Miniprotein binders against Checkpoint protein hus1 homolog (hus1). Designs and how they scored, part 34

Target 1, 271 residues: Checkpoint protein hus1 homolog (hus1), of Dictyostelium discoideum (Social amoeba) (q54nc0)
Amino acid sequence: MKFKAKISKASILLKTVQNIMKIYNECICHITPDKLRFIIQSDFNDGMQVFCEIQRSLIFENFTIESLSDNEIQFQLDLESLRRVLQSATSNGVSDIFTNLTKVRGGPVLHFIIKSGTSGTVIFQDIPIVLLTAQQMAQINEPTLPDPLVHILLPNLKNLQKVIDKMKNISDCLKIMIAMNNRLSFEVETSSGSISTFYSGLDHPQFGDHVLSPDLQATVCVDIKKFAKVLHIHQLKPSEVVLCLYERSIIVHVVLTDIMITYYLPVLIKN
Below, E stands for the ipSAE of ESMFold2; O stands for the ipSAE of OpenDDE; V2 stands for 0.75 times the mean of E and O plus 0.25 times the DockQ between their complexes.

## First folded at step 18 (miniprotein)

Design sk3 (from sj6 with A28S; at its last look DockQ between E and O 0.92; V2 from the best seeds 0.78)
Fold by OpenDDE base, look of step 18:
Structure sk3 (fold): chain B 271 residues (1-271), chain A 92 residues (1-92)
Amino acid sequence: as target 1 above (271 residues)
Amino acid sequence: SEIKVTIEVGKKRIIVFVDGLTDEQLKSLMERVFEYIEKMGVREVEITVEADSPEDAERLAEIVAEILRRYGFDEIKIRPEGDTVHITARRK
């Protein structure tokens, strides 16, 4: 097993890690010849899941990977540790960052070397990892869901975050309603009534060949704090963010250039 | 505060972060660092070990000193200062 690369877009990777780690600190990293994936499983984070896929060519240069398992490597790591490494690489201007998988006494580590282009400083850091087998990785699958009940493009996420931040202080339950006539609403209940925010004129991305009726609408409730965490992704300035409602979950699809992040949140079952 | 080892080699500075590592992992990391230094042809190094406690600093300093000896440094001076340990080492 061998992996080595130069990280070419440390800033992008840093921002991605910083956002994903808001969901959960521990994640699975899956490296293939074509993709870098970060996966947060539901078992660790009260039902919330994250699947992040980054094109390998965006992040890694001088890339080498060798494995008996189709040249794929998977391991568990602490995102905070990775964040620290990436922060060191980006804080002092332009730097070269190199990484490789090393099996050392005491267990495997992800080794990092950061060379400053300006100060002559070299930084060494190892991150302990837990190697996973291909069999273990095969059990970690992205949920296959049918077509959503309803879906819509989210409005400006930064603004939406401000709205949700206010609402989170009122109730833990966020009611989300999507109508296929370009409408989205958020609602929280108070002791004296309800507070709602309405959006109109939002686009519906086309899923497959089926066009949903404009008269179709669906409503679910989710944990507002969990939803708020997702909205931090606005920092990456995604081109599109799609909200999908299902009976038991919501999905937030974030689309960036060469980056895709999918969040899975459970629906709160009303007793 | 982050546990780190800073090595001054001439005009170059090497910083080694060791947080979260086992002792064996740390030793391995430091060995790799000194392999890097050896390629530079350095005969004298100044090392600062910073930790969260005097005990941790001393422990880390001992590991560093051991590795220095392995790489041919025979004149090693260790000066503890609270949560920090200063090491000066020379080799012929």
Scores: ipSAE 0.798, ipTM 0.943, lowest interface PAE 0.4, mean pLDDT 91
Fold by ESMFold2, look of step 18:
Structure sk3 (fold): chain B 271 residues (1-271), chain A 92 residues (1-92)
Amino acid sequence: as target 1 above (271 residues)
Amino acid sequence: SEIKVTIEVGKKRIIVFVDGLTDEQLKSLMERVFEYIEKMGVREVEITVEADSPEDAERLAEIVAEILRRYGFDEIKIRPEGDTVHITARRK
């Protein structure tokens, strides 16, 4: 088993790691010949899931991967540890970052060497990992998605984040309504009333051949603090962010060049 | 704060972060660091070990000293200073 690479886009990788680790710190890293994936799917993170997929050529150069599992390698790692490595490389000018999988007597590690382009400083750092078998990885399945009830392109995420941040001081439950006539609303309830914000004129991107009637509308409730965490994704400056409502979950599809991040948040049931 | 070993070799600086490692993983990392240093052909090193406590700093310094001895450094001076340990080492 062999993995070795030079990291070419450390700043983009750092921002990606910083955002997904807001959901949960432990993840599964899955490296294939074409892709790097980060998967957050744990019984201990309240049903939230994150599937991040990055095209290998975006972030890796001089890339080598070999394994008996179709040249795929999967392992658990601590995202804070990875963030620290990437932060070290991106803070002080141009640095070359080299990484490889190393098996040592104390268990496998992901080894990093960071070389400064301007000084003689070299940084060494290992991240302990837990290797997964292909059988263990097969038990980790991204849900097969049916068509959503409704979906919409989110408005300016930075402005939306400010609105949601104010609402979370009022309630823990965020009511989200999407109407397929270009309307979106967010509402929180208090003991004596409600506070709402409304958006109109938002596009509905088409997925496949299915066109939803403009008369369709759906409303769900989610944990506002969890939804607020997803909105930090604006820091990656995504080209599109699509919010989809399902019966028991919401899904946020985040599209960037050569990166796709999908967030799953459970719907809260109101009594 | 971070637990690290800083090695000064001439004008070059090597920084080794050791947070979250078992003693065997730490020893393996330091061995790989000294394999890198060995290519530089140096006979003198100045090392600073920084930890969260004097006990941890001294423990890490002893691990570093053991590796130094394996690479032939026989003039080793160790000076504890709170949460930090300073090591100077020479070999022929």
Scores: ipSAE 0.669, ipTM 0.910, lowest interface PAE 1.0, mean pLDDT 88
ESMFold2 (binder alone), look of step 18: mean pLDDT 84; pTM 0.838

Design sk4 (from sj6 with K4E; at its last look DockQ between E and O 0.88; V2 from the best seeds 0.70)
Fold by ESMFold2, look of step 18:
Structure sk4 (fold): chain B 271 residues (1-271), chain A 92 residues (1-92)
Amino acid sequence: as target 1 above (271 residues)
Amino acid sequence: SEIEVTIEVGKKRIIVFVDGLTDEQLKALMERVFEYIEKMGVREVEITVEADSPEDAERLAEIVAEILRRYGFDEIKIRPEGDTVHITARRK
């Protein structure tokens, strides 16, 4: 089993890790010849899940991967540890960062070497990992995705985050309504009424061959603090963010060049 | 966490973060560090071990000293200062 690479875009990888680790710190890292995936799916995470998929060529150079499992390697990783490595590489100006999988006495590790081009400093760091078998990995599949009740492209995320952050100070529950006639609203309840923000003219991307009737609409409630955590993804400047409402969950699809991140948040059951 | 080993070789610094490692993983990491240093051909090193307690700093320093001896450093001076241990080492 062999994995070796030079990390070519540490800054975007750092921002990605920083955002998904707000959901949960322990994740599954899955490396294939084509992709790097981060998966957060835990019974101890209140039903929130994250599936992050990054094209290998975006972040790895001089890439080698070999395994008896179709050249795929999967392991549990502490995201805070990975963040520290990436932070060191991005804080030192122009740095080369090299990584490889190493089995040592005491258990396997990801080995990192960071070489500064501007100073004589070299940083060594190992991250302990827990290797997963192919059988264990087979239990980790993104849910089969049915058609949503409704869906919509989100407006400017930076501005939306500011609105949601103010609403977060008022209530723990965020009511989200999507109407398939290009409308979206967010609402929180106060002691004397409600506060709502409305958006119109937002597009509906097509899922498969299905086009939903413009008469359809749906409303769900979610934990506003968890939704606010998802919105920090604006730091990656995604090209599209699609919000999908389901009966028991919402799904946020975040699209960037060579990166796709999907967040699953449970719907709050009221009353 | 700020548990680290800093190795000074001339104008170059090597920083080794050791948080979350077992003693065996730490020994393996330090051996890789000294494999890197060995190719530089140095005869003297100055090492600073910084930990969260004097006990941890001494434990890390002993591990570093063991590895130094394996690489032929036979003049090793260890000076504890609270949560920090300073090591100077020389070989022929």
Scores: ipSAE 0.575, ipTM 0.886, lowest interface PAE 1.3, mean pLDDT 87
Fold by OpenDDE base, look of step 18:
Structure sk4 (fold): chain B 271 residues (1-271), chain A 92 residues (1-92)
Amino acid sequence: as target 1 above (271 residues)
Amino acid sequence: SEIEVTIEVGKKRIIVFVDGLTDEQLKALMERVFEYIEKMGVREVEITVEADSPEDAERLAEIVAEILRRYGFDEIKIRPEGDTVHITARRK
């Protein structure tokens, strides 16, 4: 097993890591010849899941990977540790970052060397990792969901975050309604009434070959704090963010250039 | 625990972060660092070990000193100062 690369877009990777780590600190990293994937599983995070896929060519240069399992490597790591490495590389201007997988006494590590182009400073850091087998990785699958009940493009995320931040102080339950006539609403209930925010004129992305009727609508409730965490992705300035409602979950699809992040949140079943 | 080892070699500075590592992993990391230093042809190094406790600093300093000896440094001075240990080493 061998992995070696130069990290070319440390700033992008840093922002991505900083965002997904808000969901959970422990993450599975899956490296293939074509993709870098970060996966946060639900078993440890109260039902929230994150699947992040980055094109390998965006992040890694001088890339070498060799394994008995189709030249794929998967391991568990602490995102805070990775964040620190990336922060060190970006704080003092442009730095070259080199990484490789190393098996040492005491367990495998991800080795990092950061060379400053200006100061002559070199930083060494190792992150302990847990190697996963291909069989273990096969058990980690992105949920296959049918077509959503309804879906819509989210409005400006930064503004939406402000709205949700205010609403989170009122109730833990966020009611989300999507109507396929370009309407989205958020609602929280109080002892004295309800507070609602309405959006109109939002586009619907095309899912498959089927166009949903404009008369369709669906409503679900989710944990507002969990939803708020997802909205921090606005820092990456995504081009499009799609909200999909299902009977038992919602999905937030974030589309960036050469980056795709999918969030899975459970629906709160009101007894 | 934020443990940091700073190595001054002439005009160059090497910083080593050792957080979360086992002792064996730390040793391996430091060996790689000194392999890098050896390639530079350095005869004198100044090392500062900073840890969260005097005990941790001393432990790390001992590891560093052992590695220095393996790489041919025969004049090693160790000066503890609270949570910090200063090491000066020279080789012929």
Scores: ipSAE 0.702, ipTM 0.905, lowest interface PAE 0.4, mean pLDDT 91
ESMFold2 (binder alone), look of step 18: mean pLDDT 82; pTM 0.805

Design sk5 (from sj6 with R13Y; at its last look DockQ between E and O 0.96; V2 from the best seeds 0.74)
Fold by OpenDDE base, look of step 18:
Structure sk5 (fold): chain B 271 residues (1-271), chain A 92 residues (1-92)
Amino acid sequence: as target 1 above (271 residues)
Amino acid sequence: SEIKVTIEVGKKYIIVFVDGLTDEQLKALMERVFEYIEKMGVREVEITVEADSPEDAERLAEIVAEILRRYGFDEIKIRPEGDTVHITARRK
């Protein structure tokens, strides 16, 4: 097993890691010849899952990967550790960052070397990892869901975050309603009533060949704190963010250039 | 606070972060660092070990000293200062 690369877009990777780590610190990293994936599983984070896919060519240069398992490697790592490495690489201006997988006594590590282009300082850092087998990785699959009940493009995420931040202080339960006539609403209940925010004129992305009726609408409740964590992704300035409602979950699809992030949140079942 | 080893080589600095590593992993890391230093043809190094406790600093310093010896440094001075240890090493 061999992996080595130069990280070319450390800033983008840093921002991505910084956002994903808000969900959970422990992450599975899956590296293939074409993609870098970060996966946060539900078993560790109260039902919330994250699947992040980045095109390998965006992040890694001088890339080499060798494995008996189709030249793929997978391991568990601490995102905070990775964040620190990336922060060191970006804080002092232009730097070269190199990484490789190394098996040493005491367990495998992800080795990093950061060379400053200006100061001549070199930084060495190893992150301990847990290697996973291909079989273990095969059990880690993105949920296959049918077409959503309803879906809509989210409005400006930065503004939405401000709204949700205010609402999170009122209730833990966020009621989300999507109507296929370009309407989205958020609602929280108070002791004296309810507070609602309404959006109109939002687009519906086309899923497959089926067009949903404009009269169709669905409502679910989710943990507002979990939803708020997702909204931090606005820092990456995604081109589109799609909210999908299902009976038992919501999905937030974040689309960036050469980056795709999918969040899975459980629906709160009202007893 | 981060546990780190700073190695001054002339006007250049090598910084090694060691957080979360086992002793064996740390040894391996430091070996790689000194392999890098050896390629520079350095005969004298000044090293600062910073940890969260005096005990950790001393332990880390001992590991560093051992590796220095392996790489031919025969004049090694170790000066503990609280959570920090200073090491000066020379080789012929």
Scores: ipSAE 0.728, ipTM 0.918, lowest interface PAE 0.5, mean pLDDT 91
Fold by ESMFold2, look of step 18:
Structure sk5 (fold): chain B 271 residues (1-271), chain A 92 residues (1-92)
Amino acid sequence: as target 1 above (271 residues)
Amino acid sequence: SEIKVTIEVGKKYIIVFVDGLTDEQLKALMERVFEYIEKMGVREVEITVEADSPEDAERLAEIVAEILRRYGFDEIKIRPEGDTVHITARRK
């Protein structure tokens, strides 16, 4: 088994890691000939899941991968450790960052060498990992869901984050309503009433082959603190962010050039 | 709190971060570091071992000293200072 590469865009990788680690610190890293994926499972983060997919050519140069599993390698790693490596590489201008998988006594590691282009300082750092078998990886499945009940393009995320951050001081439950006539609202309940924020004129991107009637609308309740964590993704300046409502979950689909990030958040159900 | 080894060789610095590693993983990492240093042909090194406790710093320093001896450094001076251990080493 062999993985070796030079990291070409450490800044975007750092920002990506910084955002997904807000959900949970341990993730599955899956490297294929074409893609780098980060996967956060729901068992330890209150039902939230994150599937992040990055095109290999965006972040890796001089890339080599070999394995008996169709040249795919998968392992668990600590995102804080990866963040520190990437932070070291980006803190004072450009550095050359080299990484490779190596097996040592005590377990496998991702090995990093960071060479400063200016000072001649060299940084060595290893991140311990837990290798997964192809069978273990096959059990890691992104949920398959039908077409959403409703969906909408979110407004300016930085401004939305500020609104939601104020609302989370009031209530734990965020009511989200999407109407397929370009309307979106967020509501929290208080002891004496409610506070709502309303958006209109928002687009509905084409989602599969399904065309929804403009009469359709749906409302769900989610944990507001979890939703607020998702909104930090604005720091990546995505080209579009689509919110989809389902009966038992919501999905936030984040699109950037050569990066796709999907957040799954459970609906709080009143049974 | 970062656990690290800083190695001064001539006018160059090498920094090794060792947080979260087992002793065996740390030994392997330090061996790769000294393979790098060996290709530089140096006969003198100054090393600072920084840890979260005096016990950890001394344990890490012992590992570093073992590797120094493997690379032929026989004039090794070790000076503990709280959570930090200073090592100077020379070879002929």
Scores: ipSAE 0.620, ipTM 0.903, lowest interface PAE 1.1, mean pLDDT 88
ESMFold2 (binder alone), look of step 18: mean pLDDT 76; pTM 0.748

Design sk6 (from sj6 with I15F; at its last look DockQ between E and O 0.87; V2 from the best seeds 0.70)
Fold by OpenDDE base, look of step 18:
Structure sk6 (fold): chain B 271 residues (1-271), chain A 92 residues (1-92)
Amino acid sequence: as target 1 above (271 residues)
Amino acid sequence: SEIKVTIEVGKKRIFVFVDGLTDEQLKALMERVFEYIEKMGVREVEITVEADSPEDAERLAEIVAEILRRYGFDEIKIRPEGDTVHITARRK
């Protein structure tokens, strides 16, 4: 097993890591010849899941990967550790970052070398990892969901974050309603009343060959704190963010150039 | 616990950060660092080990000292200072 690369877009990777780590610190990294994937599983994070896919060519230069499993490697790592490495690389101006997988006594590590072009400073850092087998990785699948009940493009996420930040102080339960007539609403309820925010004129992306009726609407409740964590993705300035409602979950699908992030949140079932 | 090893070689500074590594992993990291230093043709190094406790600092210093000896450094001075250990080493 061999992995070696130069990290070319450390700033983008840092921003991505900083956002997904807000969901959970422990992450599975899957590296293929074409993609870098970060996966946060529900078993560890109170039902939230994250699937992040980045085009390999965006992040890695001078890329070499060799394995018995179709030249793919997968491992578990601490995102905070990775964040620290990337932060060191970006804080000192233009730096070259080199990484490789190394099997050493005591267990495998990701080795990083950061060379500053200006100061002559060199930073060495190893991150301990847990290698996963192909079989273990096969058990880590993105949920295959049917077509959503309803879906809509989210409004400006930065503004939405401000709204949700205010609402999170009122209730833990966020009621989300999507109507296929370009309407989205958020509502929180208290003993003294309810606060609602309404959006109109939002587009609906096309999912499959079925056009949903404009009269169709669905409502779900989710943990507002969990939803708020997702909204931090506005920092990456995504081109489109799609909210999908299902009976048991919501999906937030984030589209960026050469980056795709999908968040899975459980619906709060009122017993 | 974040452990930081600073190595000064002439005008060059090398920082080694250790986070969550086993002793063996740390040894391996330091070996790689010294392989890098050896290529520079350095005869004198100043090393500072910063840890969260005196015991950890001393342990790391011992690891570093052992590696220095393997790379031909014969004059090694170790000076503990609280959670920090200072090492100076020279080779002929």
Scores: ipSAE 0.635, ipTM 0.884, lowest interface PAE 0.5, mean pLDDT 90
Fold by ESMFold2, look of step 18:
Structure sk6 (fold): chain B 271 residues (1-271), chain A 92 residues (1-92)
Amino acid sequence: as target 1 above (271 residues)
Amino acid sequence: SEIKVTIEVGKKRIFVFVDGLTDEQLKALMERVFEYIEKMGVREVEITVEADSPEDAERLAEIVAEILRRYGFDEIKIRPEGDTVHITARRK
């Protein structure tokens, strides 16, 4: 088993890691010939899941991967440790970052060498990992997505984040309503009533050839703190963020150039 | 703060961060570092070991000293200073 690469865009990788680690610090890293994936499963975070997929060519150069599992390698790692390595590489100017998988006495590590282009300083750092077998990885399945009940493009995320942050102080439960006539609302209950924010004129992106009636509408409740964590994704400046409502969950699809991130949040039981 | 080893060879500095490693992983990392240093052909190194406690700093310094001896450094001076240990090492 071999993995070796030079990291070409540490800043983009750092921002991605910083955002997904807000959900949970430990994840599964899956490296294939074409992609780097980060996976946070529900059993680690009360039903919340994250599937992040990055095109290999965006972030790796001089890339070598070999394994008996179709040249795929998968392992658990600590995202804070990875964040620290990437932060060190981006802090003092231009740095070359080299990484490789090393099996050593005491357990496997992901080895990093960071060479500063400005000072001649070299940094060595290892991150301990837990290798997963191909069989263990086969048990890690992203849910097959049915058609959503309703879906909509989210409005300006930075402004939405401000609204949701204020609502967090009022209630733990966020009611989300999407109507397929371009309407979206967020509501929290207070002791004396409710507080709502309404949006109109928001687009409905096309899912393949599927078309939903403009008369369709659905409402669900989610944990507001978890939803607020997802909104930090605005820091990556995504091109499209789609909110989908399902019977038992909501899904947030985040699209960037060569990066796709999907968040799964469970629907709360209505009182 | 961080547990680290700083190695100075002339004007060049090498930083080694060792947080979260087992002793065997730490030894393997330090061996990779000295493989790198061996290519430089140096006869003298100055090393600063920084840890969370004097006991941890001395333990890490002992590991570094054993690796130095393996690479032929015969004269090793170790100077503890609180949570830090300074090592100077020389070989013929």
Scores: ipSAE 0.658, ipTM 0.906, lowest interface PAE 1.0, mean pLDDT 88
ESMFold2 (binder alone), look of step 18: mean pLDDT 78; pTM 0.770

Design sk7 (from sj6 with S1D E2W; at its last look DockQ between E and O 0.93; V2 from the best seeds 0.74)
Fold by ESMFold2, look of step 18:
Structure sk7 (fold): chain B 271 residues (1-271), chain A 92 residues (1-92)
Amino acid sequence: as target 1 above (271 residues)
Amino acid sequence: DWIKVTIEVGKKRIIVFVDGLTDEQLKALMERVFEYIEKMGVREVEITVEADSPEDAERLAEIVAEILRRYGFDEIKIRPEGDTVHITARRK
């Protein structure tokens, strides 16, 4: 089993890691000949899931991967450890980052060498990992869901984050309404009433082969602090962010050039 | 559980960050570091081991000292200072 590469765009990778680790620190890293994936799926983060997919050629050059599992390698790692490696490389001037998988007597590690072009300093750093079998990886599945009840493109995420950050200080529950006539609203309840923010004129991207009636609308409640964590993704400057409502979950699809990130967040049921 | 090793070799600096490694993983990392240093052909090194406790700093300093001896460094001076250990080593 062999993985070796030079990391070509550490800044983009660092920002990606920084954002997904706000959801949970333990993740599964899956490396294939074409893609690098980060998967967060844990009982300890209250049903939240993150599936991040990065085109291999965006992140790696001088890339070698060999395994008996169709040249795929998967392992658990600590995202804070990876963040620190990437931070070391991006805090200095120009740095070259080399990584490879190493199996040693205490268990496998990802080995990193960071060479500064400006100071002549070389940094060595290892991250311990837990290798997963292909069988273990096969049991980690991204949900396949029907078409959403309703969906909409989110407004400017930085501005939305400011609004949601104020609301989260008031209530734990965020009511989200999407109407297929280009409307979106966010509401929190207080002891004295409610506070709402309304958006109009937002587009609906095409899903599947059908067209949803403009009369359709749906409302769900979610944990506002968890929704607020998702909004930090604005730091990656995504080209398209789609919010989808389902009966028991919401999904946030985040699209960038060569990067796709999908957040799954459970709906709160009050009855 | 974190450890930072700074190795000064002439005008060159090598930094090693250690967190969450077993003793066997740590030994393997330091062996790779000294394989890199051996290619530089040096006869003198200055090493600083910083940790989150005096016990961890001294533990890694002992590992480093043993590796230094295996590479022929026989003039080794070790100076503990709280959660930091300073090592100066020379060989002929």
Scores: ipSAE 0.650, ipTM 0.906, lowest interface PAE 1.2, mean pLDDT 88
Fold by OpenDDE base, look of step 18:
Structure sk7 (fold): chain B 271 residues (1-271), chain A 92 residues (1-92)
Amino acid sequence: as target 1 above (271 residues)
Amino acid sequence: DWIKVTIEVGKKRIIVFVDGLTDEQLKALMERVFEYIEKMGVREVEITVEADSPEDAERLAEIVAEILRRYGFDEIKIRPEGDTVHITARRK
């Protein structure tokens, strides 16, 4: 098993890591010849899941990967540790970052070498990892969901974050309503009433071959704090963010150039 | 628990961050660092080990000292100072 690469866009990777780590610190990293994936599973994070896919060519240069499992490598790592490495690389201007997987006594590690172009300082850091087998990885699947009940493009996420930040102090339950006539609403209940925010004129992405009726609408409740965590992704300046509602979950699908992030949140079932 | 090892080699600085590693993993890391240093042809090094406890600092210092000896350093001075250990080493 071999993995070596130069990290070419540490800043993008850092921003990505900083966002997904807000969901959960422990992450599965899956490296293939074409993709770098970060996966946060629900078993560890109170029902929230994250699937992040980055094109390998965006992040890694001088890339070499060899394994008995179709040249794929998967392991568990601490995102905070990775963040620290990337932060060190980006804090002092342009640095060359080299990484490789090394099996040493005491267990496998990701080895990092950061060479500063300006100071002549070289930083060495190892991150302990847990190697996963292909069989273990096979158990880690992205949920296959049918077409959503309703879906819509989210408005400006930065602004939405401000709204949700205010609402999160009122109630833990966020009511989300999507109408297929380009309307989205958020609502929280108070002891004296409700506070609602309405958006109109939002586009609907096309899912499958079936066009949903504009009269169709659906409403779900989710944990507002969990939803708020997702909205931090605005820092990456995504081109599109799609909100999908299902009976038991919502999906937030984030589209960036050569980056795709999908968040899965459970719906709060009212007893 | 974090450990920072700073190695001054002439005008160059090498920093090693240690977090969450086993002793064996740490040894391996330090060996790689010294392999890198060896390629530089250095005869004198100044090393500072900073840890969150005196015990951890001393432990790492011992590891470093052992590696230095393996790489031909015969004059090794170790000076503990609280949570920090200073090491100076020379070789012919």
Scores: ipSAE 0.692, ipTM 0.904, lowest interface PAE 0.4, mean pLDDT 90
ESMFold2 (binder alone), look of step 18: mean pLDDT 81; pTM 0.781

